VH-VL binders against q8k2p6. Designs and how they scored, part 25

Target 1, 141 residues: q8k2p6
Amino acid sequence: KYTSVCVGREEDIRKSERMTAVVHDREVVIFYHKGEYHAMDIRCYHSGGPLHLGEIEDFNGQSCIVCPWHKYKITLATGEGLYQSINPKDPSAKPKWCSKGVKQRIHTVKVDNGNIYVTLSKEPFKCDSDYYATGEFKVIQ
Below, E stands for the ipSAE of ESMFold2; O stands for the ipSAE of OpenDDE; V2 stands for 0.75 times the mean of E and O plus 0.25 times the DockQ between their complexes.

## First folded at step 12 (VH-VL; framework fv_bebtelovimab)

Design M1 (at its last look DockQ between E and O 0.04; V2 from the best seeds 0.00; counts 0 for: pae O 11.9 > 2, placed apart)
Fold by ESMFold2, look of step 12:
Structure M1 (fold): chain C 141 residues (1-141), chain A 124 residues (1-124), chain B 109 residues (1-109)
Amino acid sequence: as target 1 above (141 residues)
Amino acid sequence: QITLKESGPTLVKPTQTLTLTCTFSGFSLSTSGVGVGWLRQPPGKALEWLALIYWDNDKRYSPSLKSRLTISKDTSKNQVVLKMTNIDPVDTATYYCAHKTFPGFKITYYFDYWGQGTLVTVSS
Amino acid sequence: QSALTQPASVSGSPGQSITISCTGTSSDVGGYDYVSWYQQHPGKAPKLMIFEVSKRPSGISNRFSGSKSGNTASLTISGLQAEDEADYYCSSYAGSDWVFGGGTKLTVL
């Protein structure tokens, strides 16, 4: 398992309510939203878009980062991809919110004495965002 | 491209208020993530951080000197001003202003460009 | 002096490698990866040489490298050149303050 890495101070991330970091050679973004910190792979699972440049919006009662490229919606809490589906028997009916399941790898954020620590997720399972977090996609900046 | 220059009195009497101005070019304090700090180096001693002001007017002060320091900015003039009250001979030092930034939302804790410094001597 | 301890001087011959130490505490060097090194030639402004323990700003020679173990950071200069003769200061962020070393005079023999 990965060791935790200090990425900055609370008072500094709260200025923009987000920050980027490289943790054990993996690019991540950390969001501060509604009093909580959320860390995830910086490149969108769909096509590698830069999530740190996206807007945070609420959909179906869940806070999501919206990828600026194709407007994919990723829940901050779980890394799930949200989308709206249309009832094929009644296309004029109100669309329904659905989940594609977990698509974006979420990392652990802990605060200790004003310091923000990120611990990379080291689960045995694969996430779609892994493709853009390794190899020639490692660094946006 | 980024340059900073300190200005102010070279000789100050004890108990007076020292006012130092940092005039800079090649960046703007309207730019998100940008800050300007003040530091000093007494003759033969280590550098000491004094204060920092960010583009959003967030102000940070050295804990040991906070009661004597006031930092302010004038973004339109590309200036940052430091005032230090109740000057004492131990405040004799070369005073520097320095640039700081958070590039691409990366949080940093270093000063990347410095002024040449200005010596302030406090009379005995 | 500030909290960080550096040797007062170090020396080396051209082409050699030298290392400057910077020792702090668990509240600064040991508690953060925000160690920086500055070079200062006489009468000149300090210049950032290393940040975040081991990273080099653009335009800084790869002869300069940094590392940290516990509460001690190190600056290593390889392939020593005459222009490397200067004062070197380490610093560390300490949460609400920056702490600096007293400086090390590097003499190139």
Scores: ipSAE 0.538, ipTM 0.810, lowest interface PAE 1.8, mean pLDDT 90
Fold by OpenDDE, look of step 12:
Structure M1 (fold): chain C 141 residues (1-141), chain A 124 residues (1-124), chain B 109 residues (1-109)
Amino acid sequence: as target 1 above (141 residues)
Amino acid sequence: QITLKESGPTLVKPTQTLTLTCTFSGFSLSTSGVGVGWLRQPPGKALEWLALIYWDNDKRYSPSLKSRLTISKDTSKNQVVLKMTNIDPVDTATYYCAHKTFPGFKITYYFDYWGQGTLVTVSS
Amino acid sequence: QSALTQPASVSGSPGQSITISCTGTSSDVGGYDYVSWYQQHPGKAPKLMIFEVSKRPSGISNRFSGSKSGNTASLTISGLQAEDEADYYCSSYAGSDWVFGGGTKLTVL
C-alpha cells in the first residue's frame, strides 16, 4: 500500500502540467508547477471537488490549487487550506491570509529515470480529504 | 480548563468486553480539530496508544488491536466510549483518555491533557 | 510496531543537567519530527513536556528541552530539581502507529 508506484513519464507531465493516477486504490492528482512536483488527493477536502480541474494561483506567496466547485484554496506544497480573514469589528482592517491547517493529504513524488513515482502518505491520523478518498463518497463525474 | 475522567469497571473477567467511558469538560468534540484518544499502561510498563476519535467521527485504531477495539462519541454528553472485546489478563492496565487538538498549521502527534486513568484488572 | 529504546534509568544531582535518549528507526524517530516526551510521577497520569522534538507546551519549565539527531531523540533537563524525579517516556509517530519508549526512571540524588 505504501510502495512507490510509477504513474507516468516526466516528459508528459511537464507538458500537461498535471496528471491523475490511481495509487493503491487511491485517486491522486500530480501537479508540475514552477519546476516542482506535487501530489495530493484528487478530491477537495471541502466537498470532494475535482482538484485536477482547478487553476493554480499564488496566494500569500504560496502556490495553491483552487477547487473549481467552491474556490477553496489549497497549498500545493503542504495541503493547507488558505483563507482571508477579516475583522468585522474593524471596517478599516485589511484582509489577512490565514491557514486552516493541513486539510488535503499530500503524497510524495519522486522522479527517477524519466518516470514519476508516487508514494502514498503513511500518516495514520486525520486528514480532511481522507473522507472523500476512502470510497464512502462518490463524486459525480 | 480541560479535564478528562475515565470510568468503567475496574474488574473484568477474561473473554468479556471491556467498556470504558471518558467524560470530559473544557472542550467540545464538535469543535473542528479536536480529538480524544485512549491509551493504556500495564503496571510498571510503557504506554500504549489504543484509539482516537475526531470531531467529525473519524476514527483511528492501533494496528495490533484494531480488531478488538471500537471507539465512539456522544458529543452532547461530552463522552467518548471505548470497547475492547475478548479481554485477557494481558490487558490489565491503567487506561487513560486524553485530549488532542490541531493547533492550525498541521495535525499533531501528542496528547496535551490526560485523565487520571482507571486501573482495569482482568482476572477470573 | 516496536517500542522505542530508552535507558532504564538515569540519575543526577540537584543543579546538574541530565539527558535521556530515545532511539528509534528511520520509520519513526528518524523519519519524522513528531517526537514527544511525557513526565509521569508515581500514581499520576503522564504530562506532556515536549512535542515535535523540541517544542515546549505552555507552562512547562524551560529547563526541559528536546533535540534529535538521526534516529535518536534526546530530552535534556537542566538545573535538576527534586520534583523532576519521575518516569519519562518518549513517543513518536511511526507511519501507521503511535509508538512509545520503554520509559526512563530519573532519580535525583
Scores: ipSAE 0.000, ipTM 0.588, lowest interface PAE 11.9, mean pLDDT 90
ESMFold2 (binder alone), look of step 12: mean pLDDT 90; pTM 0.897

Design M2 (at its last look DockQ between E and O 0.14; V2 from the best seeds 0.00; counts 0 for: pae O 12.1 > 2, placed apart)
Fold by ESMFold2, look of step 12:
Structure M2 (fold): chain C 141 residues (1-141), chain A 124 residues (1-124), chain B 109 residues (1-109)
Amino acid sequence: as target 1 above (141 residues)
Amino acid sequence: QITLKESGPTLVKPTQTLTLTCTFSGFSLSTSGVGVGWLRQPPGKALEWLALIYWDNDKRYSPSLKSRLTISKDTSKNQVVLKMTNIDPVDTATYYCAHKTFPGFKITYYFDYWGQGTLVTVSS
Amino acid sequence: QSALTQPASVSGSPGQSITISCTGTSSDVGGYNYVSWYQQHPGKAPKLMIFYVSNRPSGISNRFSGSKSGNTASLTISGLQAEDEADYYCSSYAGSDWVFGGGTKLTVL
């Protein structure tokens, strides 16, 4: 089990509404959006794109980080990959939002006395983003 | 190449207001994430942080000295000014200004480039 | 917030390894991963040697390494050289404030 790590102060993340940090040798991004903090693996589950450089947009009523490489949409709350599907039996029908399930590992963020704490997820299932948090893909400066 | 230089009086009398100017080059305080801080080191004692100003005019002060300090900037002149009121002999120190930044959304809590420092002696 | 505790001086011979300690509290060194080390030669500006406990800025020799355990941070200098003779200061973020050590004079024998 991972222990919580203080990564910074609320007053500092509020300037950009996002920050990056290394927590137990794992690089994460923390977003502050609509009054809530969300932490996830920094590299997109699809091809390892840099999520901290993406834009946050709402899709189907859910706030998502959009990977700048291939525009994959990852829900801030759960780490689900969203996409639009076209009904092959009726191509003129309005596209429908679908979920690929959880693809991006979400980490716990707690704030105490103005300090931001991150606790890495130890969930036993493998998230696709785990691939980009190990080995030669790991980028720490 | 980033450089900073402190200037101001070298000898001041108790109760006066000390005004120090940091003139810098190699960066701009209009650049997002950039800040300039002030620190001091009394002879033979630890360094002490005084104040910090960011590009967006966010100002931070040492909690113990906050009531005596005012920091300001002139971005077009590449200057940051520190004023300290009600000077007394315990304020004798070498005063430094220093550069700070938030590179790549990394929140940092260190000063990467420093000036040479200027000694301010408070009489009596 | 109180100053961090460093030894007043340390010494070593060329080629040896030395370690400088920096002890604070859970409100600074123990509570944050924002420990830095600065080198200062006589009459010169302080130079950043280590940040974020153990990271080196570009151009800093890998002979300098940092670590911490609990409330104590450490700077280790391996392969000691004459030019390493200087004052060394640690610092830590302390929640809206910065705390510094009193400095350690390193003498190369």
Scores: ipSAE 0.288, ipTM 0.735, lowest interface PAE 3.9, mean pLDDT 88
Fold by OpenDDE, look of step 12:
Structure M2 (fold): chain C 141 residues (1-141), chain A 124 residues (1-124), chain B 109 residues (1-109)
Amino acid sequence: as target 1 above (141 residues)
Amino acid sequence: QITLKESGPTLVKPTQTLTLTCTFSGFSLSTSGVGVGWLRQPPGKALEWLALIYWDNDKRYSPSLKSRLTISKDTSKNQVVLKMTNIDPVDTATYYCAHKTFPGFKITYYFDYWGQGTLVTVSS
Amino acid sequence: QSALTQPASVSGSPGQSITISCTGTSSDVGGYNYVSWYQQHPGKAPKLMIFYVSNRPSGISNRFSGSKSGNTASLTISGLQAEDEADYYCSSYAGSDWVFGGGTKLTVL
């Protein structure tokens, strides 16, 4: 369950900049962004939205995948949910970016001999995305 | 409303360089995730992807034609230019420019808006 | 030579359902979920009908649907109408290239 699985060629993902895979019965999305590889559960932690169909944007200096369903922002590197906090007492103040903590499970990506390998996270903490990573929920193609 | 229009010579001689310009409106190539691509279709034949340029000036080319193709953009003019060197009668086709649909990433898997196309005939 | 294989033609009567197949390899259709379908009327530019195997762009009729099994993608048109008569092309990401099918002429009888 925690062995590395080859999911594709490095040259391919560099062109497409993302791919999906099933690793030990878990659906994941792999991103190639700004020269780095990131992998996470394919279903958004919020409501199971298909993250592989989302946009990547920078928020607070962090590259995030934006869920197409509800526009939730998830950092590619750490799986944190980001949001802006507004000071209700000072409407002129710029909103502050905050983190909800790690909400999306991040998996390990390695490149070896032109191939991309994904290893599922063994972190003991629970991620909200775990809820949608198991069971009968499936991303509609 | 997104629109694209191809312009350039409709008749080119073999060995020459074909230069086509795509002028578009309704979007900007300064927008993250946006791309403009070129495709062609010989008369009565299938579609073929040629090249794609992104907002950040990243470029993609068809592997088989890469050595002959150069794609560039002028964001201020809302134009994308395709140059194809050493053209041959086999390059006779309707050439299309098209908008990359999905902002936010550079994957090239579909084009949602197309120009009307311009027929380029290569003949001596 | 087209990289993806489509039937040259298909036909159906108004109100019927027809399916167009698009067969590739494990390096394209079977390897990725980046399959798109385009409709093209004579003398017109292609129109995107399906992307990512089964997703419809805004404004596209729900009569058009897409699916994939193995190395074969399929476009299904239900409730066939006269206006559906056109050429249909499938396309797929293929690693270092983007490939198209040879096209299918759909005739509405």
Scores: ipSAE 0.005, ipTM 0.602, lowest interface PAE 12.1, mean pLDDT 89
ESMFold2 (binder alone), look of step 12: mean pLDDT 89; pTM 0.887

Design M3 (at its last look DockQ between E and O 0.08; V2 from the best seeds 0.00; counts 0 for: pae E 11.9 > 2, placed apart)
Fold by OpenDDE, look of step 12:
Structure M3 (fold): chain C 141 residues (1-141), chain A 124 residues (1-124), chain B 109 residues (1-109)
Amino acid sequence: as target 1 above (141 residues)
Amino acid sequence: QITLKESGPTLVKPTQTLTLTCTFSGFSLSTSGVGVGWLRQPPGKALEWLALIYWDNDKRYSPSLKSRLTISKDTSKNQVVLKMTNIDPVDTATYYCAHKTFPGFKITYYFDYWGQGTLVTVSS
Amino acid sequence: QSALTQPASVSGSPGQSITISCTGTSSDVGGYDYVSWYQQHPGKAPKLMIFYVSKRPSGISNRFSGSKSGNTASLTISGLQAEDEADYYCSSYAGSDWVFGGGTKLTVL
């Protein structure tokens, strides 16, 4: 279950910039962004939105996938949920970016001999995205 | 207001290299998410995507024409150049440059602003 | 390059609704939600009418709408007007390419 799985060619994902895969019965999305590879559960931690259809934007200096359903922002690198907090005591203050912590499970991507390999996370902590990673929440294409 | 204008030769001989320049205003190719692409349309035919260059100098080419195409930019001049080698009469078409903007996601090749196009005829 | 399939022509009377289909494969139209539609009048550059299957750019009339089912995307024009007479092209992301349909000539009767 935690063995590395080849999901495609590096040359292909560099062109498409994203791909979906099933790794040991878990659906994941792999992003190629700014020269780096990122993998995470395909379903958004919030409500199971399809993250592979989302836009990537920078927030607080971090590249994030934005869920197309509810616009939740998830860091590609760490799987953190980002939000802006306002200071109710200072209306003139700019909103501050904050983290909800790790909400989306991040998986490991490795490149070897032109191939992309994904290894599912073995981290014992619970991620909210785990809830949507099983069951009927599969991408139908 | 975003504007784009294509310039270059309107008549090219076979086997030569076609060089087209896109000069634009109203936006900067240093802005994140911005790209400029080239498309063409043979007379009475469908549109075809050729190439795209992004603000970060990332370049994309049509797979079928990649070996013949080179796209480059001069941000300071607000220009994008397309070179196509070994040109053939089949390459006769109206060539368009177009603006693309979509923050952070480079696979969305929709173009919201277009130049007027320049007709390039390839003939001996 | 693979091309998307569009009807060669469609027609309608003023005030009617017409639909233009764009059929691809699971590798393009069916595989991604990145479908765009362009309007082109004779001798003019294409104009973006729809992107992301159903989104309208600013300034585009709400008479234009887009949808997708399976491998087929559709452009619907409601309340047809004389000015809508033009060629319409669909396009889609195709993994490592961006492909276009053959175009549809819309005639307003």
Scores: ipSAE 0.008, ipTM 0.601, lowest interface PAE 9.9, mean pLDDT 89
Fold by ESMFold2, look of step 12:
Structure M3 (fold): chain C 141 residues (1-141), chain A 124 residues (1-124), chain B 109 residues (1-109)
Amino acid sequence: as target 1 above (141 residues)
Amino acid sequence: QITLKESGPTLVKPTQTLTLTCTFSGFSLSTSGVGVGWLRQPPGKALEWLALIYWDNDKRYSPSLKSRLTISKDTSKNQVVLKMTNIDPVDTATYYCAHKTFPGFKITYYFDYWGQGTLVTVSS
Amino acid sequence: QSALTQPASVSGSPGQSITISCTGTSSDVGGYDYVSWYQQHPGKAPKLMIFYVSKRPSGISNRFSGSKSGNTASLTISGLQAEDEADYYCSSYAGSDWVFGGGTKLTVL
């Protein structure tokens, strides 16, 4: 279990409603959206795109970060990849939102006395975003 | 070519208000993410942070000195002003202004360019 | 409020490596990865040497490196040169404040 790291003050993140940080040599992005904090690996699980530069949009009642590279939709709350499916037996049916499961590692954010703490998560043991959380893909130096 | 320069009195009497001006070049406080801070170093002691002002007029003060400090800016003159009330001999120090930035949504907690400092001596 | 603890002085010969320690608490060095190191030659402005514990600004020699373990940060200077003789200050963010060390005077023998 990783120790919590204080990454800043609430008053600082409110300027952009997002921030980037390095926590135990792992690059993360923290979003402040609709009164809640969410932390995840900064690089999109698909191809390593910079999630901190993406737009936040709602899909099927879930807030998602949309990767600016290929427009992959990642839920802020759970790190799930969302997509729309069509029914091949009835293509005229309304498309449905589906989940690929957890693809982007979500980290714990806790606020204590105005300080923002991030605790890196080891669950799930393997997560697709882990590939881009190492070495050559780091953007924060 | 970021430069900063402190100016103000070199000798002040106890109970007076100290006014220090930071004049800078190579950046603008109209630029999003830019800030200017004030720090001081008493002779033979550690540096201590005093105040910070951002481009959007957001202001931060050292908790221990907040009641005595006022920071302001004049973006058109490339100046930041610090006022400190009720000066005491303990406030004798070299005072610095310094540049800070928020590059690419990265919150930074360091000062990358500093002025040369100005010594302020408070009579005993 | 609190200062970070640094040794008052460190000495080394040209070509050697030295390490300067900077010890704080869980509310600063131990709680944040925003440790910085500044070099100050006599009569000159402080110069940023290391940020984010271990990162070098552009133009800073790779002879300077930083690390931390628990509540202690370290600045290591390898291949000491005469120009490295200066005062060195660590700093850490401390949750609405900055905390600085008292400084270490590096003498190159």
Scores: ipSAE 0.000, ipTM 0.550, lowest interface PAE 11.9, mean pLDDT 86
ESMFold2 (binder alone), look of step 12: mean pLDDT 88; pTM 0.881

Design M4 (at its last look DockQ between E and O 0.04; V2 from the best seeds 0.00; counts 0 for: pae O 10.6 > 2, placed apart)
Fold by ESMFold2, look of step 12:
Formats: sequence, C-alpha cells, structure tokens
Structure M4 (fold): chain C 141 residues (1-141), chain A 124 residues (1-124), chain B 109 residues (1-109)
Amino acid sequence: as target 1 above (141 residues)
Amino acid sequence: QITLKESGPTLVKPTQTLTLTCTFSGFSLSTSGVGVGWLRQPPGKALEWLALIYWDNDKRYSPSLKSRLTISKDTSKNQVVLKMTNIDPVDTATYYCAHKTFPGFYITYYFDYWGQGTLVTVSS
Amino acid sequence: QSALTQPASVSGSPGQSITISCTGTSSDVGGYDYVSWYQQHPGKAPKLMIFEVSKRPSGISNRFSGSKSGNTASLTISGLQAEDEADYYCSSYAGSDWVFGGGTKLTVL
C-alpha cells in the first residue's frame, strides 16, 4: 500500500508547469496543463527517454507528452501510447490516430491546502514503463 | 565565480527599520530560474529563512515574519534589498543572502551559494 | 519557530566515519524529500554539501553522504580529515518555509 507523498507546493509547479519528484523510490514527472495535474513515470516506456524534457501537444483532441528521443506520444490523462496508421489499400487516405493501450503508468495527484501529493499507482497490470522505473534500468543501460 | 556580499548598518536601535543590501556577482537576476534569499542566525540559535525573490519578481516571505519584511531587487545593480520593520533586540543576528536556482522542472528547495554574513546588533 | 534537532557536538579520529543526525517532524523532514546539509568553517560562508537528502553538488567529495529514515536525516562523513572540523547544519523545506537545525560542531581528534 502506497502512502501519498507531498512533493512540493502548487505555487512552484505552476511557475514551471512541470516538476520532477521521487516518490517511494520511483521517479515521476508531474505536469500542470490546462488547469489539471498529471503524474506519470518519468522515463518513456519505449526506451527510457526523459519525458520531463518533452513537449506537450494535442493529437486527436488529446493532450500528450511527446518523448524527446523518438517522439512517442503519451496521453496525459491515461498513459496511452498514440500512433498514426496508414491504410495500405489507400495510401492517399488521411492517417488515422490509434492507441496501443496504456503503456505509461499514471499516478494520482491531489492538491490539499496548496500542497501537491502524489500517490503511486498499484494497478496490477504489467505496464511497459515499469521496466525503466526500477533499478534494473541502470543494470541494462 | 558566484559571490554575494551583505551590507548595511551593524548597530541599530529598537523600532527602527533595518535595511540590508545584497550585492552579488557571477550571475544575473535577469536569468530565468535565478533567485536570491535572505536568512539570519541569532547568536546561539538555528538559522531562519526570511525572504526570497525570483528573477520574475515573484516574492516569498517567512510566514512568521512576513508582516515586517519587504524584499526588492535592482537587476541593473546586481542588488537585492531586504527591509525589516520595528526592529527589536531579538532580531540581533548574522544576516546572510544566498543564491538559489529554479531550473524549471528541477524545482529546488536549497540555497547553493551564500555571502559571508553581516552581524546586526540591536541595542537594548 | 521550530528547529530541527541536531547533537551539539560530535567527534572522531582521522580516517574514521562519523554520522550527524537531524530530527524533525512529519511537516518537514518526514513530509518532504528536501533535506540539505551545510558546512561552515569559522568566519566563512556556509557551503552546501548535500541537497535533496543524498545528492552532492559538483565538487563535493564522495566522503560526504546523506540519508533519511522517517523524520530523521543523517549526514555521514567517511575518511575523516582535519579540514572537516566545522559546524554542520541541516535544513528541510517545510511548505512555504524552511526549518534548520541548531548546528553540530564536529571535532577531529
């Protein structure tokens, strides 16, 4: 069971619109975007790229963090990997946005009396970003 | 090399307003992510944070002292000024100014470079 | 104003390891991972030795290490040297404020 951890003050994150934190031995990034707070594993599920250095862009009506290494697109709200597909029978057709499902573990953010609290997700599914959130990443790299 | 130096009166009388100036070099308060804070240490007591000003003029004050404190900056002179009103003998302390960074997503809560301090004695 | 609790003094022999404790509350040391340690020689400016519990600024010897358990942070100095003799202060962010320890005088025997 994961206890909430106070990572800082909202007055500070609103200045930068993002921050990094270590919560119970797990490195996360917190984004403040369009009035909402979003927390996720800081290293991209694909190859461990640094999401806190990426740009936030909208794709198909969803706000995404774009990993600066390989430009993978991860929805802020759900941690889904988005990609475009091309219809091989009609290459001139407009590419379609698709989801690979949840790839990046999302954590809960709450604000209480100006303090920002992060509660790590314990959702039981295997999430690709978990690979880079453990000490095993250093051994592999 | 980043350096800071405190200046101001060494002896003040109760009820006066204390004005301290921090003059610094090796950085600019026009640089995004830079801040300068003030702290003090009364004789035999722990250090106490007083105030902080950021490059964008965002100002923060110790909750217990904020009614007595005003912080300001003069970027062109590389100076930060602290004023403390209604001085009392309990305010006798060594006063420090210190550099702080706020590098975006690496939000910090420490002071990395300090001045040597200036002792301010409040007469009885 | 609350202060973090540090021992008033600690001593050790050259080459040994020593540890300085810093005890606060759940509102500071226990509630944030923003503990710092400062070294101060007489007549000199304080110097940042450790930040964010265990990180060293560039140029700080790896003989200095930090850790935290619950409401208590610790600074460990290994391979003690004569120049380590100084006052050591801990600090913690405390939500819109900072709280500091009263300091520990390290004597190298």
Scores: ipSAE 0.185, ipTM 0.702, lowest interface PAE 4.8, mean pLDDT 88
Fold by OpenDDE, look of step 12:
Structure M4 (fold): chain C 141 residues (1-141), chain A 124 residues (1-124), chain B 109 residues (1-109)
Amino acid sequence: as target 1 above (141 residues)
Amino acid sequence: QITLKESGPTLVKPTQTLTLTCTFSGFSLSTSGVGVGWLRQPPGKALEWLALIYWDNDKRYSPSLKSRLTISKDTSKNQVVLKMTNIDPVDTATYYCAHKTFPGFYITYYFDYWGQGTLVTVSS
Amino acid sequence: QSALTQPASVSGSPGQSITISCTGTSSDVGGYDYVSWYQQHPGKAPKLMIFEVSKRPSGISNRFSGSKSGNTASLTISGLQAEDEADYYCSSYAGSDWVFGGGTKLTVL
């Protein structure tokens, strides 16, 4: 369950900048961005949106995948949900970037001999994106 | 100021169902990342994790005791209830409820605040 | 469920440094970085001292530190004080369970 699985070739993902894979019955997306590899559950923690179809943008100095369904922002590196907070009592205040904490399960990516390997996260107990990754809810792409 | 307090019977007969209630303050189970768990400790023995309930009503149980345990919450009352069926003298222990914290970055699974515990004795 | 292995007791004099070991397997201590340590005084509830192998909660003295090597986690208490006399329990995630050690009684001589 936590063994590394070869999901593709490094040369391919560098060209496409993203790929999808099934690792031990779990659907994941792998991103290549700014020279780094990131893997996470393919379905957005919010409503199961297809993250592999989202755009990557920088928010608050962090590269994020933006869910195409509801534009939720998820950090590639940590799986945090980012949002801008507004003080309703101070309309003149500038929005502040905040984190909802880790919402999207991040998996480990390793490169060896031109191949990409994904190892599922060992984070215990609960992650929001698990709901859509465990088969309780499936989205047809 | 986070506080938790266990309540329930201190003496239970074998085969009965043990119902314990955890009443807490200083936090809400409606807050994302928050959880409340139950643990126990037989006299002079080690701690044992029993169950955990999250803000979103997701539940976790000890694999060995899952069939006997039911955890539930009443957010409006700031209470978490644990039920254990088919109680046995071996279940004699101090039972603790504890707070699971979410520091805002990573969801943690550690218990940072504990109730004082309640000793439950199972005897005929 | 399986238990982690701790020494039954350790002792030290005030000002000394002592270490408590917690040995598990590759399925718990060695498999995850989710080792925690709890201090428990007689008749009191456990108190979280270390989490995720080496992190200290707010308010915990920097005299307490944690580490891990292989399947063995360690709690080190430096500058031992009388108040440190207590039982100490290690804990670790174990895939689908949370396991605890048998506990170590620390005596301050």
Scores: ipSAE 0.005, ipTM 0.597, lowest interface PAE 10.6, mean pLDDT 89
ESMFold2 (binder alone), look of step 12: mean pLDDT 89; pTM 0.879

